# Ledger of designs, part 40: VHH binders against EKC/KEOPS complex subunit cgi121 (cgi121)

Target 1, 174 residues: EKC/KEOPS complex subunit cgi121 (cgi121), of Schizosaccharomyces pombe (q9p7j3)
Amino acid sequence: MILPLFPETQVHVFVYENVSNCAAIHEQLISQNPIYDYAFLDAATILYKKQVYSAIIRALEDRRDEQMKTKTIHSEVILSLSPKTEISSAFRQFSMTKKSKNIVVVKIDSKLTEEEEFERLDKLVEGNRVEFSDEELQKLIDFKVLKKNYKLDPSTLENPLASILSSIALRGYS
Below, E stands for the ipSAE of ESMFold2; O stands for the ipSAE of OpenDDE; V2 stands for 0.75 times the mean of E and O plus 0.25 times the DockQ between their complexes.

## First folded at step 2 (VHH)

Design p17 (framework vhh_6qgx_2; at its last look DockQ between E and O 0.67; V2 from the best seeds 0.00; counts 0 for: pae E 11.5 > 2)
Fold by ESMFold2, look of step 4:
Structure p17 (fold): chain B 174 residues (1-174), chain A 123 residues (1-123)
Amino acid sequence: as target 1 above (174 residues)
Amino acid sequence: QVQLVESGGGLVQAGGSLRLSCAASGRTFSSYAMAWFRRAPGKEREFVAAISWSGGSTFYTDSVKGRFTISRDHAKNTVSLQMNSLRPEDTAVYYCAAGLLPYFSDTADYDYWGQGTRVTVSA
């Protein structure tokens, strides 16, 4: 995937369901194992492709402008999903946990084709790959979690995408 | 919802300049990336320029780089396109568009559109 403003940056996004080894992956992430240099998101928090792309774009913009708040571009994606600037809250809300069952995995600055990156990732994740699509994401979302993370009220539930993207776009004002 | 109204179109000689303006109404204008698209007669709408919700990033199609400048004014809720060194090939109806995803050049990624303003560049 090529984003218009970042034409030199290759991005891949994968979705896995029924992942059995999130605890093992989580331990590798805490240990900062470079083989696991991806953003691992809990799919229960992701309803839209555009939600993920907006966070990626914001993370890349912050890197370009030397405004990143976290150590890696992948951790910056996790922060960028949050309407708040507090790093620990963003990770608590959006990052994969030991108990996650479904995940969204983002690779930025990939030097590999999508298939090559998938082959590498598939050795790390014990689960079933599904399409990165709004249709598949809808099956994996926890709407209660989504509502809490973005403070959705009844008036915004009819079009939650607009409210979610606005929260990401305003960075620190939501 | 967001409503967009373009103005500033007209007839201009090749080499001349025009400034297009897009007035936006809505409570969340500041959260939108804004773009200009254009449609020449008999052609599909094509991307011209975009500006992020903060105004910190701009992007242009290759054919207008160095000639067109997109800007936004949050106090006035407007987006402008300064068009310099105009060519007959720039003749089109120009549309202002708003979307929550920054920097996308696909028409399908923009949720709100103006009615367009006509720009004619005479040889």
Scores: ipSAE 0.005, ipTM 0.265, lowest interface PAE 11.5, mean pLDDT 84
Fold by OpenDDE, second read of step 3:
Formats: structure tokens, C-alpha cells, sequence
Structure p17 (fold): chain B 174 residues (1-174), chain A 123 residues (1-123)
């Protein structure tokens, strides 16, 4: 897909459930294997498509402005999901772990079609692809984790999307 | 809650220019992406332009590219639409909108709307 704000940048997002090899993927990420040049997110932390898009846009804006805090655009996406500026905290909160079961995978600057990218990624991820939709994400979310990550309270839980997107937008501007 | 108030509409001749302004209430202006929509007589509301939270990114509908410029002033909590080389087909009521994500061009993606300001371009 093409983002209106960044027409020259192709982005793909995939969702996998029941992933059996997260630990193996995690090891490849630690070793910085270039084949794994994606943002691997824990689906338990993602509730909305717009949450992911917001983080992607924030990361792309940071890159445009040469203000990235992390080394790669994909790591910047992970950071951008967090309301905090601390990189380690953001990764702990949103990044896929060895214990993750369901994941959201983001590819920035793809040279491939969505289907081609999926075929490539499908060789790396041992799980079931599901639709990238709010409906599917809602099935995978851990609300305890979500509440913790964004410090949601009873008042903000009425409209968690607004709170999440506000947090992402205002990160570092307190 | 965000209140939006548009201004700057009027009657202009084809080829003329107008600058629309939208004033936003509240202290959360920076958390919102801003957009302009328009509704021509007998037509549905359509997307015109949007600007990101920081103002560093913009996008436009094809028909206004190169002619319209959207900008925002954080100090004043305003968003503006500079309209140049106006055409009769630009005649519409223009609406300011606020949303939390500067991605989508659908009306459903924006949460707050102004009352609109009328722009009439004569041939």
C-alpha cells in the first residue's frame, strides 16, 4: 500500500496467528539478519489498524526530518508505538518476543507487491496469516498489556483509539 | 472536544485566490491531523487536503494539486488553505476537520468538523 503522506514509500502489514517459531525469528533479529528486515510486533499489544499506521507515519516523518532515534526505520516504527521516548521500554512493550504467539509484521520501503512480500515473509514465519483488520486484531489483543502500555484508565477506555493515537502523536512533546 | 470555526470564504473570479482559515479550540491541537473537505452543490462532501500533526507532511486530492496549499500554525491553533488559480468547479462549502491520524481521506476518519465557509468562483 501507499500512504498518502508518503507516496514514494510502499508499506505492507501482515498479521500472523499461532506462530510457532517466534523464538527462532527473535534470534535472527538479534543477530541482525538482513533477511528479517521487518518490524515484528507482538499482536497482543495492537488493537487497531490505525495504531499501526500512526506509528508508521510517525516513523516516516522522523526519518524525513532526520530525527530518528533508532538505527532503522523498522525499529523506529516500534519506538513510535510507544508514548515514551525510551527505546528499550518501547521494544519491551511492543516488539515480538520469544514467547509471542501472534504477531504483526510491518515492511517499509518494499520493492515488492503485497503478495510477493507475503510469499517472502511466509518462508520466515511459521503461522497462519489472517486479515489485517480491526476485527482480527481485536481477537489477538491482550487488554491488560494494552492498558499498561498506554496507561489507559476507565475514562480513556471508552475511546481507547483516541487515547492511543494521541499518545503516539505527542510522544516526546510533553 | 474540539471546536472548529472556518473563515475566509467569499466570491472570487476564476483565476483568483482565497485563503481559508480554521481556528481550533482546546489545548490538544497538536495531537490532531487537520484536513479540508468541500461540498459542491448537489454533490457529496469530498476530501481536499490534509496535514500531519507537526505540519511537515501534506497530501491533496488530485484536482487541487499545485493550486492549493494546506498549512497549520501551532501557536495560533489554526489550519489554513491557500487556494490559488481557482476554478468554477472549486465552488463549494469548505469544511475544516480534525482527526487523530493524517492518513485517510474519508469523512469517517475525522471526528470534528466546522460549520463550513462558502467559496464561490465565478466564470
Amino acid sequence: as target 1 above (174 residues)
Amino acid sequence: QVQLVESGGGLVQAGGSLRLSCAASGRTFSSYAMAWFRRAPGKEREFVAAISWSGGSTFYTDSVKGRFTISRDHAKNTVSLQMNSLRPEDTAVYYCAAGLLPYFSDTADYDYWGQGTRVTVSA
Scores: ipSAE 0.719, ipTM 0.864, lowest interface PAE 0.8, mean pLDDT 94
Fold by ESMFold2-Fast, scan of step 2:
Structure p17 (fold): chain B 174 residues (1-174), chain A 123 residues (1-123)
Amino acid sequence: as target 1 above (174 residues)
Amino acid sequence: QVQLVESGGGLVQAGGSLRLSCAASGRTFSSYAMAWFRRAPGKEREFVAAISWSGGSTFYTDSVKGRFTISRDHAKNTVSLQMNSLRPEDTAVYYCAAGLLPYFSDTADYDYWGQGTRVTVSA
């Protein structure tokens, strides 16, 4: 995917359900294995494609403006999903854990095509690929987790898109 | 009621300049991307320029790059379009729009629209 504001930046997003090896992936992320240079998100925290894209654009703007708070663009995407600026909290809230079952994987600045990234990820992730779509994401979301992460009241849970995107855009201001 | 109200349109000779402004009322748009679209007589609405929620990123259609500048003022809840080196083909009704989106050129991505301000550029 090419974003109009960042036409030189390659973006790929993948969704996996029923992943059986999250503990092994988590170990590789802790050891900073460069083969695993992706943003691995818990799908329980992601409701909309626009939620992921908004975090990506926020992270790319922060990189362009030399305002990144984390060491990599992929960790900056994870931070950018959070309504607050606290790094450890954002990772605890949104990143994949060894107990995760469904994951969303983001790749920025890929030198590979989407098909080549799929081939690579299929060797790393033991799960079923599904379409990156609002329909598929809504099957994997945990609304209790979403409510907690974005501080949503019951009235906004019915249609939380605007609240989520506003939280991402205004991180640190409200 | 939420309103976007454009102003600053008018008649100008080719090579001249105009500054369009869009004032938002009824709410703030600090988390929204803001954009300008235009519709020339007999044509469909087309994208002109957009600015991100932070004001740090801008995107322009090729025909206006280097001539138009979009800017925003969050405190005043306004977005502006400075139009320089105007051409007869810039004649159109210009619309202000607001949307919660990471990509900015599709009309379907904008939730709020103004009623438009007319710009006429004479040869």
Scores: ipSAE 0.160, ipTM 0.564, lowest interface PAE 5.5, mean pLDDT 86
ESMFold2 (binder alone), look of step 4: mean pLDDT 81; pTM 0.839
OpenDDE, look of step 4: ipSAE 0.599; ipTM 0.822

Design p18 (framework vhh_6qgx_2)
Fold by ESMFold2-Fast, scan of step 2:
Formats: sequence, structure tokens, C-alpha cells
Structure p18 (fold): chain B 174 residues (1-174), chain A 123 residues (1-123)
Amino acid sequence: as target 1 above (174 residues)
Amino acid sequence: QVQLVESGGGLVQAGGSLRLSCAASGRTFSSYAMAWFRRAPGKEREFVAAISWSGGSTFYTDSVKGRFTISRDHAKNTVSLQMNSLRPEDTAVYYCAAHLFPVYTDSSEYNYWGQGTRVTVSA
């Protein structure tokens, strides 16, 4: 993916369904194993490709401006999905858990091709890869989780894209 | 497999009315936005109207506002387009489309499509 403000930054996004080893992955993330340096998101929280892209752009802006609140660019992506700047809350809302079944995995600054990252992730994630598309994401979303995370009322839940993107872009300001 | 089947097209004089229907099968559509697109001869597919997954919100392209009404029946798994005050410019093949959850006006966002039903409006 090429980002207009960050054209030289390599970004890869992968979606896995029916993942059987989330507990093992979670343990590696807690221990900060560098092999697992990715943003591991619960797919129940992601409705659109644009939602993920907006969080990536926000994280890259914060890194460029030396305003990151977390220790890694991948942690900053997780924080950037949240409408609030509270780190622990953002991780509870969006990161994968031991009980997750479907995940979205983001890699930034990869020196590998998409195919090479896929081969690497296939060794770490025991699940079925699906296309990173709005159609596939919308099969995995939990609308109750989405509504709670973004504070959506019934009218905005009818077409939540603009509300979600505004929440990500205006995080901490309004 | 999800299937959409349109019906109700035909030939009508300018000023007349037609009601298009789209029957959806293969799964429950309670979480799907549904839309009508049309393609006139030699043109690209354009947005006409859409209804949200709950039926609480409707959207129309400017040229049909006040003339066309989109509605849905969740129990029958159908979406309908009531077309009044038809104009020769409305001549096109009309397509039903479905998309999980939010409404889009961009046809590329819709993964489920019907085969189309032809509407011809004579002067």
C-alpha cells in the first residue's frame, strides 16, 4: 500500500480467520518477543480497510512529529484506532486477546515483500488467511463491539464510516 | 450462495410509473445495505438509490429525488424501487446490489449483484 504522505513507508496488512493459537501469540506479545513485532488486532473491532489505513497514517504522523505515546510504531497503530489517548483502554478495545478467533495483522517498515511476510506469519499464526477487503472484514466484525468502542448511536451505526474516521483523525482533540 | 433477482422492468411512456423488486436468497439480509444502480446504453454503472440495513435511512441520486422511493421488507427478504414520473433519461438496465452493513454510493463496494432488469421510457 502506498500512503500519500508516506510514499516510502512499506505497509502490509493481513487478515486471518479461525485462528487456533491466539493464546500462544498473546503470550509472545506480553513477553515482547521481537519476532512478533506486528500490530495484532481483533478483527471483531475492524469494519473497513479505511479504518486501518487511518490508524496507520495517524501513527506515522505521530512518529514523524516525535509525538508517539507508545514504544513501537505497531503499538502506536493500536492506540490510534481508539478515539481516546489512553493506552491501556485502547489495547483492551482493539488488540487481540487469548480468546480472539479472527485477527488483523499490520506490519510497518518491512524490508520483506508481502509474500515473504506472509510466509513468515504463516509460521506464527495457525489460521486461514483471507483477503484484506471491506467484504471480508464485515463478515468478522462484532457490531456491538464497534458501537461501544466508537460510542455510536443508532443513527451513526447506519453508516458509521465518517464517524469512525473522524474519531481516529481527531483523537485527543475533540 | 447469495443471489439477487430483479423483476418489474418494462416499457413505459414518459410520465408513467414502474415498480422494481429485488428478491434476495442464500442468507438473512438483516445486516445488509441494499442499493439500486443503473447503466444506460454506452454509459458506466451509476448509483440510483440505497436503503440501510435497518431500513431507517434512504439515499438518492439528485436526478431521482422526489420521483423514486426505495423500500425494503425484511420478512420477505426483498427491496423495491417505486419509480414515478419517469423520463426518457431514466432508460437503463437497473441492478440490485447488496453490501454487508454500511451504505455506499460507489458500485465497487458492493459484492453481491443481480443480473439486471431493463427499463425503457419512450418519449
Scores: ipSAE 0.000, ipTM 0.149, lowest interface PAE 14.3, mean pLDDT 83

Design p19 (framework vhh_6qgx_2; at its last look DockQ between E and O 0.01; V2 from the best seeds 0.00; counts 0 for: pae O 14.6 > 2, placed apart)
Fold by ESMFold2, look of step 4:
Structure p19 (fold): chain B 174 residues (1-174), chain A 123 residues (1-123)
Amino acid sequence: as target 1 above (174 residues)
Amino acid sequence: QVQLVESGGGLVQAGGSLRLSCAASGRTFSSYAMAWFRRAPGKEREFVAAISWSGGSTFYTDSVKGRFTISRDHAKNTVSLQMNSLRPEDTAVYYCAAGMFPYSSLPDEYDYWGQGTRVTVSA
């Protein structure tokens, strides 16, 4: 996918269910293995495609404006999902952990087609790829986690998208 | 919900200028990405310009780059399109749109639409 405002930046997003090796992936991320240069998100925290794309766009805007707070664009995506500015809090809330079972994986600045990137990623993730779609994401979400991460009230739970996207858009502006 | 009202359309000679305005009503206007689309007679609606919810990113279709400028005023809850060096090919009904997505060139990503304002550029 190419975002119109960032025409030189190719982005791919993949979703895996029933991942058996999150602990191994987590170890490689801690070790900073460059083969694992992706953003690995816990799918229990992601309800919408727009949630992920909004975080990607926010991270890319911050990179363009020299306002990044984290070391890599992929870690910046993780921060950008959070309504708060605290880096460690964002990682605890949204990043894949060794106990995660379903994941969303983001690659920014890809030089590969989606199929080529998938081939590489599929060697790293032991799980089943599903479509990156709102339909599939809704099967993997944990609504208790979503409510906690975005402080969703009962009044917003029927259509939480607006509240979530506002939180991503307005972080640091109030 | 958000209501959008466009203004500023009219008849202008080629080479002239117009400024379109779109007034938005609703809370948290700053959370919406805003865009202008246009529909020429007998053609499909096409993307013209977008501005992110923060106002920090703008994007234009190639045929209007350098001639059109999108801007937003958070205090007045308005989005404007300054159109300079107008050409007969710019003749269309212009629509403003608002959506929760931070920006998009795809019309299906926008939830709220104005009624449109007509721009006619005579040769």
Scores: ipSAE 0.012, ipTM 0.445, lowest interface PAE 8.3, mean pLDDT 86
Fold by OpenDDE, second read of step 3:
Structure p19 (fold): chain B 174 residues (1-174), chain A 123 residues (1-123)
Amino acid sequence: as target 1 above (174 residues)
Amino acid sequence: QVQLVESGGGLVQAGGSLRLSCAASGRTFSSYAMAWFRRAPGKEREFVAAISWSGGSTFYTDSVKGRFTISRDHAKNTVSLQMNSLRPEDTAVYYCAAGMFPYSSLPDEYDYWGQGTRVTVSA
């Protein structure tokens, strides 16, 4: 996928459910294995496609402007999902953990087609790929976690997307 | 809610220039991506240009690339469309739009709209 705001950057997003090897993937990430050069998100924290894409856009803008707070573009995507500026908090809130079962995987600067990237990623993730759609994401979301991450209240829960996107856009800005 | 008010439209000869402006109400301007759409006589509303929250990222419909420039001023809560090398086919009512999602070219993904300003380009 090519983002209109970044026509030179190819992005792929994949969703996996019932992943059995999150702990193993997590260990590889800790070891900084280059084969695992993706953003691995806990699907329990993702409700909308636009949430993910907004975080990607924010990360890409920060990279363009040389304002990244993290070491890699993929870690910056994770940070960009958070309304908080603290990296550790963002990772705790949105990153895949050893206990995760469903994940969203983001690849930025891909040199491969979506299908080729999927074939590569499918060797790393032991789970079932599902469609990257709001319909599938809403099946995997933990609303308690979502509410906590974005401090949603009864008034903002009427339109969670607006609140989420505002949080992403305004992170670090007073 | 956000109120949008366009200005700057008018009659111009082919090859001429116009600068459209859109003023946004409220205090949440920085959380919105802004866009311009246009509707020509007898045609449907079409995407023209969009700008991200920060103003650092833009994208355009192909027919206006190199001729139109979208920009925004956070201090003034305004978004502008500089239109150069205007053509008769650019004749339309131009609408300002605001939405939370930064890269959409679809009208239904924008939450707020202005009343529009008419641009007429004569041959």
Scores: ipSAE 0.797, ipTM 0.899, lowest interface PAE 0.7, mean pLDDT 94
Fold by ESMFold2-Fast, scan of step 2:
Structure p19 (fold): chain B 174 residues (1-174), chain A 123 residues (1-123)
Amino acid sequence: as target 1 above (174 residues)
Amino acid sequence: QVQLVESGGGLVQAGGSLRLSCAASGRTFSSYAMAWFRRAPGKEREFVAAISWSGGSTFYTDSVKGRFTISRDHAKNTVSLQMNSLRPEDTAVYYCAAGMFPYSSLPDEYDYWGQGTRVTVSA
C-alpha cells in the first residue's frame, strides 16, 4: 500500500509498545524541539492502518491546497484524525500524553530512509518496536477511547472501519 | 447505500473523444473516493483513474495519463471521465466504482460498482 496521489512524499509510520518515557517525550513536544518533529499518537486511538493513512492523505491535501489549520504537517495529521476541525479537541483525543503506554509515530517528508528514522526514533523512544499492521494495532487499541473519539454507537463498534474513514473524510463538512 | 449508474459510452474513431458520467445516490457518497476501471475483451479489470472524496486529488494509470481527466461534481453526486485522443487499445467496458479508502487502484478496495458502459474505438 502506497499513497498514489502523493508519490513524491516520503511517509513512515512506526509503532512502539510498552513505552516508558512518554512524559519526557511529551515535554519535548510542548517545547517544540525540532528533533521531535513527528506526529506522536496514542495507540489507544488507532485501530487500522487505513485510519492513519486516511488522516495523512487528508493532511497532505490540505497542505497542497494551502488550507492547513495547524503549524506543521505532523500537527495537521493529528487534526485530520478528528471528526471535527477543533484543534485543541483533536490533540486531546489523539496525541500521546504523559500517561501513554503505546504510541504510533508518523513522519512525513523525511530526509532519512525508514531504517535511519528507526535508528533515530529508537534513541528518542524507550519502548519495543512492533510492525505497523492491523494485527498489532488491534492489540493496543482501547475501544472505549475509539467509541468516544468517533462517537460510535454499539451497532457499529464491532466493525467501525467505514465509520472512522467517513469521519476523517468529512471532517469539517456538512 | 450507494447506487452507481454509468452513461456516455459508444462508438468513436481513433483520435476522438468521449465523456463518461457516473451518477451516484446515497447518504454516504460525499465520503467516498470514486474511480473508473475498465475491462477489455478477454482481459481482466484494470484501474483507469481515481478522484478523492473532496475532488481535490486525482490519480491515473500511466497509459491514460495526459489523455483522460477525472472530475467530480460534489453537489450533483456525479463523477466524470473525459477521454481524449482515444486509441483502439482503450476499447473496453468502463465501470464506475466507489470506496471508503481513498486513492486505491485495487478493485477489492471499492465497495460499490456500476454495471458498466461500453466504449468501442475503431481504427
Scores: ipSAE 0.177, ipTM 0.586, lowest interface PAE 5.5, mean pLDDT 86
ESMFold2 (binder alone), look of step 4: mean pLDDT 82; pTM 0.847
OpenDDE, look of step 4: ipSAE 0.000; ipTM 0.224

Design p2 (framework vhh_6qgx_2; at its last look DockQ between E and O 0.02; V2 from the best seeds 0.00; counts 0 for: pae E 7.0 > 2, placed apart)
Fold by ESMFold2-Fast, scan of step 2:
Structure p2 (fold): chain B 174 residues (1-174), chain A 123 residues (1-123)
Amino acid sequence: as target 1 above (174 residues)
Amino acid sequence: QVQLVESGGGLVQAGGSLRLSCAASGRTFSSYAMAWFRRAPGKEREFVAAISWSGGSTFYTDSVKGRFTISRDHAKNTVSLQMNSLRPEDTAVYYCAAGLFPYVSDESEYDYWGQGTRVTVSA
């Protein structure tokens, strides 16, 4: 995908359900294996395509402005999903864990096409690919997790998009 | 309650300049992308320029790139469009818009719209 505000930046987002090897992937991430240089998110935390894209745009703005708080652009995406600037809390809230079953994978600055990244990720992830769409994400979300991560009350939980996007945009400003 | 009010339109000769302003009231738009759209007589509404939540990222339609500059002031809750080297083809009603996601050219992503300010560029 090309983002109009960052037309030189290649962005790919992939969704996998029923992943059986999350523990193995998690170990590769801890060891900082460069083959796994992606943002691996727990799909239980992602409700909208716009949620992911907003975090990507925020991370790209922070990189451009030399204000990244984390080591890589992919970890900056994970931080940017959080309404707070605390790195450890953001990773605990949004990152894939050994117990995750459905994941969202983000790749920024890929030298590969979307099809080539699919071939590569299919070798790393033992699960079923599904479309990156609001419809598919809504099947995988855990609303209890979403409510806790974004501090949603009952009135905003019925239409949480505006609250989620505002939280991402205003991280550290309020 | 929530209003966007444009100002700064008028009549100008080709090659001239105008500065449009959009003042927001009823709420702050610090988490919103802001944009300018325009509609010429007998034509559809067209995207002109957009600015991100932070004000650090901008995007322009090809026909105005290099001639127009969008900027915002979070403290004043305003967005501005500096229009230089104006052409008769720039004649239109200009609309200010606000949306939570920075899709630059898709008018369906903008939740709030002003009433418009008229710009006429004479040959």
Scores: ipSAE 0.260, ipTM 0.650, lowest interface PAE 4.4, mean pLDDT 87
Fold by ESMFold2, look of step 4:
Structure p2 (fold): chain B 174 residues (1-174), chain A 123 residues (1-123)
Amino acid sequence: as target 1 above (174 residues)
Amino acid sequence: QVQLVESGGGLVQAGGSLRLSCAASGRTFSSYAMAWFRRAPGKEREFVAAISWSGGSTFYTDSVKGRFTISRDHAKNTVSLQMNSLRPEDTAVYYCAAGLFPYVSDESEYDYWGQGTRVTVSA
């Protein structure tokens, strides 16, 4: 997918399965180690590429418009996934935790090619990289978590994309 | 459940201006990004311009940049396309479209379409 609205902003998204060192990564994030300046998401919460791209676009729009609520663009991506405006809730629901098994990793404002960024990230993450695709994400999702995070009912569970994208779009504008 | 109705088309001389309007029905209008597409006689429908959910982001195909302006009015549930410095190549039927992920120019990403309004630009 192309982000034509932000053509000068390099974005990379990676997916890892069977990650064995989430606890170590989490400690580095708490310590605000700049080498770990990524958005680390729990893949159990992500079903679609468009879900991640919509959050990225929302975060970038909010930065451009001076409406960011969090300290970094990566933390703003995590907030932007949430239907709610509360920062702590968004992190609890979407961030990688010490117990996460599979993750989605977002880098915004990268100065590296995708290959170079992968080489750096691969030194930090002990897991198996898979393609960032709806097919791979579908294997890693927890539908119970997805339903809870976006308050989906049975009628929307057959096609949850519209409900999810609407939630991301309408946060703070209702 | 979104219904879209375009208006404002007509005949205009090259160098002239027209404003197209798209009226949307439904309270979910604010959750949709909106776009204009056009189809010239004998050609494929092509992307013209898009505007984000909030109206804060716009995107234009290269051939209309600086001449066309897309805007939206959430209170009136309308999207407008101001077309200035019109050229004969702008002659087409113009379609309003709505989608939940319209940051791409691919028409398959748009769920709802209007019937179209004809714009003719004569030399």
Scores: ipSAE 0.027, ipTM 0.478, lowest interface PAE 7.0, mean pLDDT 86
Fold by OpenDDE, second read of step 3:
Structure p2 (fold): chain B 174 residues (1-174), chain A 123 residues (1-123)
Amino acid sequence: as target 1 above (174 residues)
Amino acid sequence: QVQLVESGGGLVQAGGSLRLSCAASGRTFSSYAMAWFRRAPGKEREFVAAISWSGGSTFYTDSVKGRFTISRDHAKNTVSLQMNSLRPEDTAVYYCAAGLFPYVSDESEYDYWGQGTRVTVSA
C-alpha cells in the first residue's frame, strides 16, 4: 500500500499466527541476513492497524528528517512503536522474540506487489497468514503486555487507541 | 478535549489569495495531525489538506495541489491554510480538524472539528 503522506514509499504489513520458527527467524535477524529485511513485531504487543501505521509514519518522518536513531528503517519502526526513546527497551517491548508465536511483519520500500512480497515472506515464516485487521489483531494481543508497554491505566483503557497513538506521536518529546 | 476555532475567511476575487488559521486549545496539539476540510454549497464536506504531527509531511487533494499550502505552528498551537490562485469552485465553508492518526483524507479519522470559516470566491 501507499501512505498518502509518503506517496513514493510502498509499505506492506502481514500478520502470521502460530509461527513455529520464530527462533530461527530471530537468529537470522541477529546475523543481519539481508533476506530478512523486515520489521518483525510480536503480535502480542499490537492491538490496532493504526498503531502499526503510525509507527511506520513516524519512522519515515525520522528518516526524511535524517533523525533516525536506529540503523535501519525497519528497526526505526520498532523504535517508533515505543513511547520511550531507548532502543533496547523498544526492541524488548515490541520486537519478535524467539518465544513469539504470532507476529506482525512490516516491509518498507518494497519493490514488489503485496502478493509478490507475501510469496517471498511466506518462504521465511512458518505459520498461518491472517488478515491485517483490528479484528485479527485483537485475537492475538496480550493486554497485560499492552498495558505495560504504554502504561495504560483504567482511565486510558477506555480508549487505548488514543493513548497509543499519542505515545507514538510524542515519543522523545516532553 | 480539543477545541478548534477557524479564522481568515472572506470574500475574494478569482485569482486572489486568503490565509486561513485554526487555533487549537489544550496542551496536546503536537499529538494531533491537523487537516482542513471544506463544504461547498449543496455539496458534502470534502478533504482539502492535512499535515502530520511534526508538520514535516503534508497531503493535498488534487484540485488544490500547487495552490494551497498547509502549515502548523507548534508554539502557537495553530494550523494554517494558505490559499493562492483561488477559484470560484473553492467557495465553501472551510473546517479545521484534528486527529491522532495521520492518514489524512478520511474525515472519520478526525475527532475534533471547528465551526468553520466561510470562503467566497467571486468570478
Scores: ipSAE 0.828, ipTM 0.909, lowest interface PAE 0.6, mean pLDDT 94
ESMFold2 (binder alone), look of step 4: mean pLDDT 83; pTM 0.861
OpenDDE, look of step 4: ipSAE 0.016; ipTM 0.377

Design p20 (from q1 with D99R S100L T101F L102D F104Y S105G D106T Y107S P108E S109A E110D; framework vhh_6qgx_2)
Fold by ESMFold2-Fast, scan of step 2:
Parts: sequence; structure tokens; C-alpha cells
Structure p20 (fold): chain B 174 residues (1-174), chain A 124 residues (1-124)
Amino acid sequence: as target 1 above (174 residues)
Amino acid sequence: QVQLVESGGGLVQAGGSLRLSCAASGRTFSSYAMAWFRRAPGKEREFVAAISWSGGSTFYTDSVKGRFTISRDHAKNTVSLQMNSLRPEDTAVYYCAARLFDYYGTSEADYDYWGQGTRVTVSA
């Protein structure tokens, strides 16, 4: 993937369903194992491709402007999904947990091709890879989680895209 | 301690299909991933396809994607490789391999047990 504003940045996004080893992955993330330097998101929190792209763009903008609030670009992607600028809250809301079953994995600044990253991730993640598409994401979303994370009311919940994207883009400005 | 036995190889015309099976016997492990590798005459062994212990994750080398399907049957302790639209380039001895880990690898070094192989010949 090439982002128009960041043409030199390599971005790969993978979606896995029915993951059986989330507890083991979570332990590696807590221990800060560099092999697991990815943004591991709970797919229950992601409804659209544009939601993930918006968070990536926001994280890259913060890195460009020397305004990152977390240690890594991948942690910054997780933070950028949240409408709040509170790191602990964002991780609690969007990160993969031991209880997760479906995940979205983001890699930024990869030195590997997309296929090589797939080979590496496929050894780390025990689950079914599916296409990164709105159709696949909509099978994995939990609307109760989405509503809580973005504070959506009943009228917004039926068509939430604009509200979600505004929350991501305007994080920390309103 | 674990023995893997392949079956289903043979001679087939280009465009045809074959189904390979691998039966695991001996000590039963709590979890292990399975894979198929192949060796063409005069070449080194190469990865073909793999499946995790749960059966929920599979991986294929690019040259067989869309043509081959790997599957697993826990009740029978078997892994199968359905090979469709076979090409002369698929001619090789096919090996079944087991990894003593619940997730697969794509390298020979990742696997702990190997079968003796079953020969597949695809005529033009």
C-alpha cells in the first residue's frame, strides 16, 4: 500500500479470523518482543478500511511533526484510533487482548515485502487470513464495542463512518 | 516415534487431479502442524502447503495457490492435499511433514518428522 501523503512509507494490513493463540501473542506484546513489532488490533473494534487508514495517516502525521505520544509508530496507530489522547484508554479500547478471536495487524516501515510479512505473521498467528475489505471487517465487528469506543448514539450508529473518521482526524483538537 | 505414511500418488495427464493423503501413526501429540513439501528430479525439496493444528490457518506457495487445497481430519489423524489443474511442472515426490508445534513453518528445518514420499508424475 502507498499512502498519497506518505509515498515513501510501506504499509501492510492483515486480517485474521478465528485466532486461537491470542493469549500467547499478548504475552509477547507485554514483554516487548521486537519480533512482534506490529499494531495488533481487536477486529471487534474495526468496521471500515478507512478507519484503519485514518489512524495510520494520523500516526504518520504525528511522527512527521515530532508529536508522537507513544514509543513506536505501531503504538501510535493504536492511540490514533481513539477519540481521546489517553494512551491507556486507547490500548484498552482497541488493542488485541487474551480474549480476542479476530485481529487486524498493521505493519509500517516494513523492510520485507507483503508476502514475506505474511510468511512471518503466519508463523506467529494461528488463524485464518481473510481479505482486508469492508465486507470481511463487517463480519467481525462488535457494534456494542464500536458504540462504546466512539460514543455513538442510536442515530449515528446506523451510519457511523463520518463520525468515526472525524473522531480520528480531530483527536486532540476538540 | 511418529510415522507418517503418504498415499495417492500416481501418473496423471496435465489438467487432471490427484488427492494425496498422509496418515500419522505411533505416538499421538497434543498438537502439531502439518505440511507438504516436494522434490522434483535433480532439485532440492521445496515447500508446497501447510495447515495449523486447529485447521484454521493454511498457507500455499504461489505456484499452487488456487489449484491445491490442504485439509486435515483429526478423527482419522490425516492431512490431505487436493491437487487440481495439474501441470508437468508439478511432477515430483511429495512429502508429508509434521512440526511439534501448533503453528506451521514454511522451511524444512521447521519440521520434526517426515514421510518417505509418494511420487506424482504429470504427463504433457
Scores: ipSAE 0.000, ipTM 0.082, lowest interface PAE 21.0, mean pLDDT 82

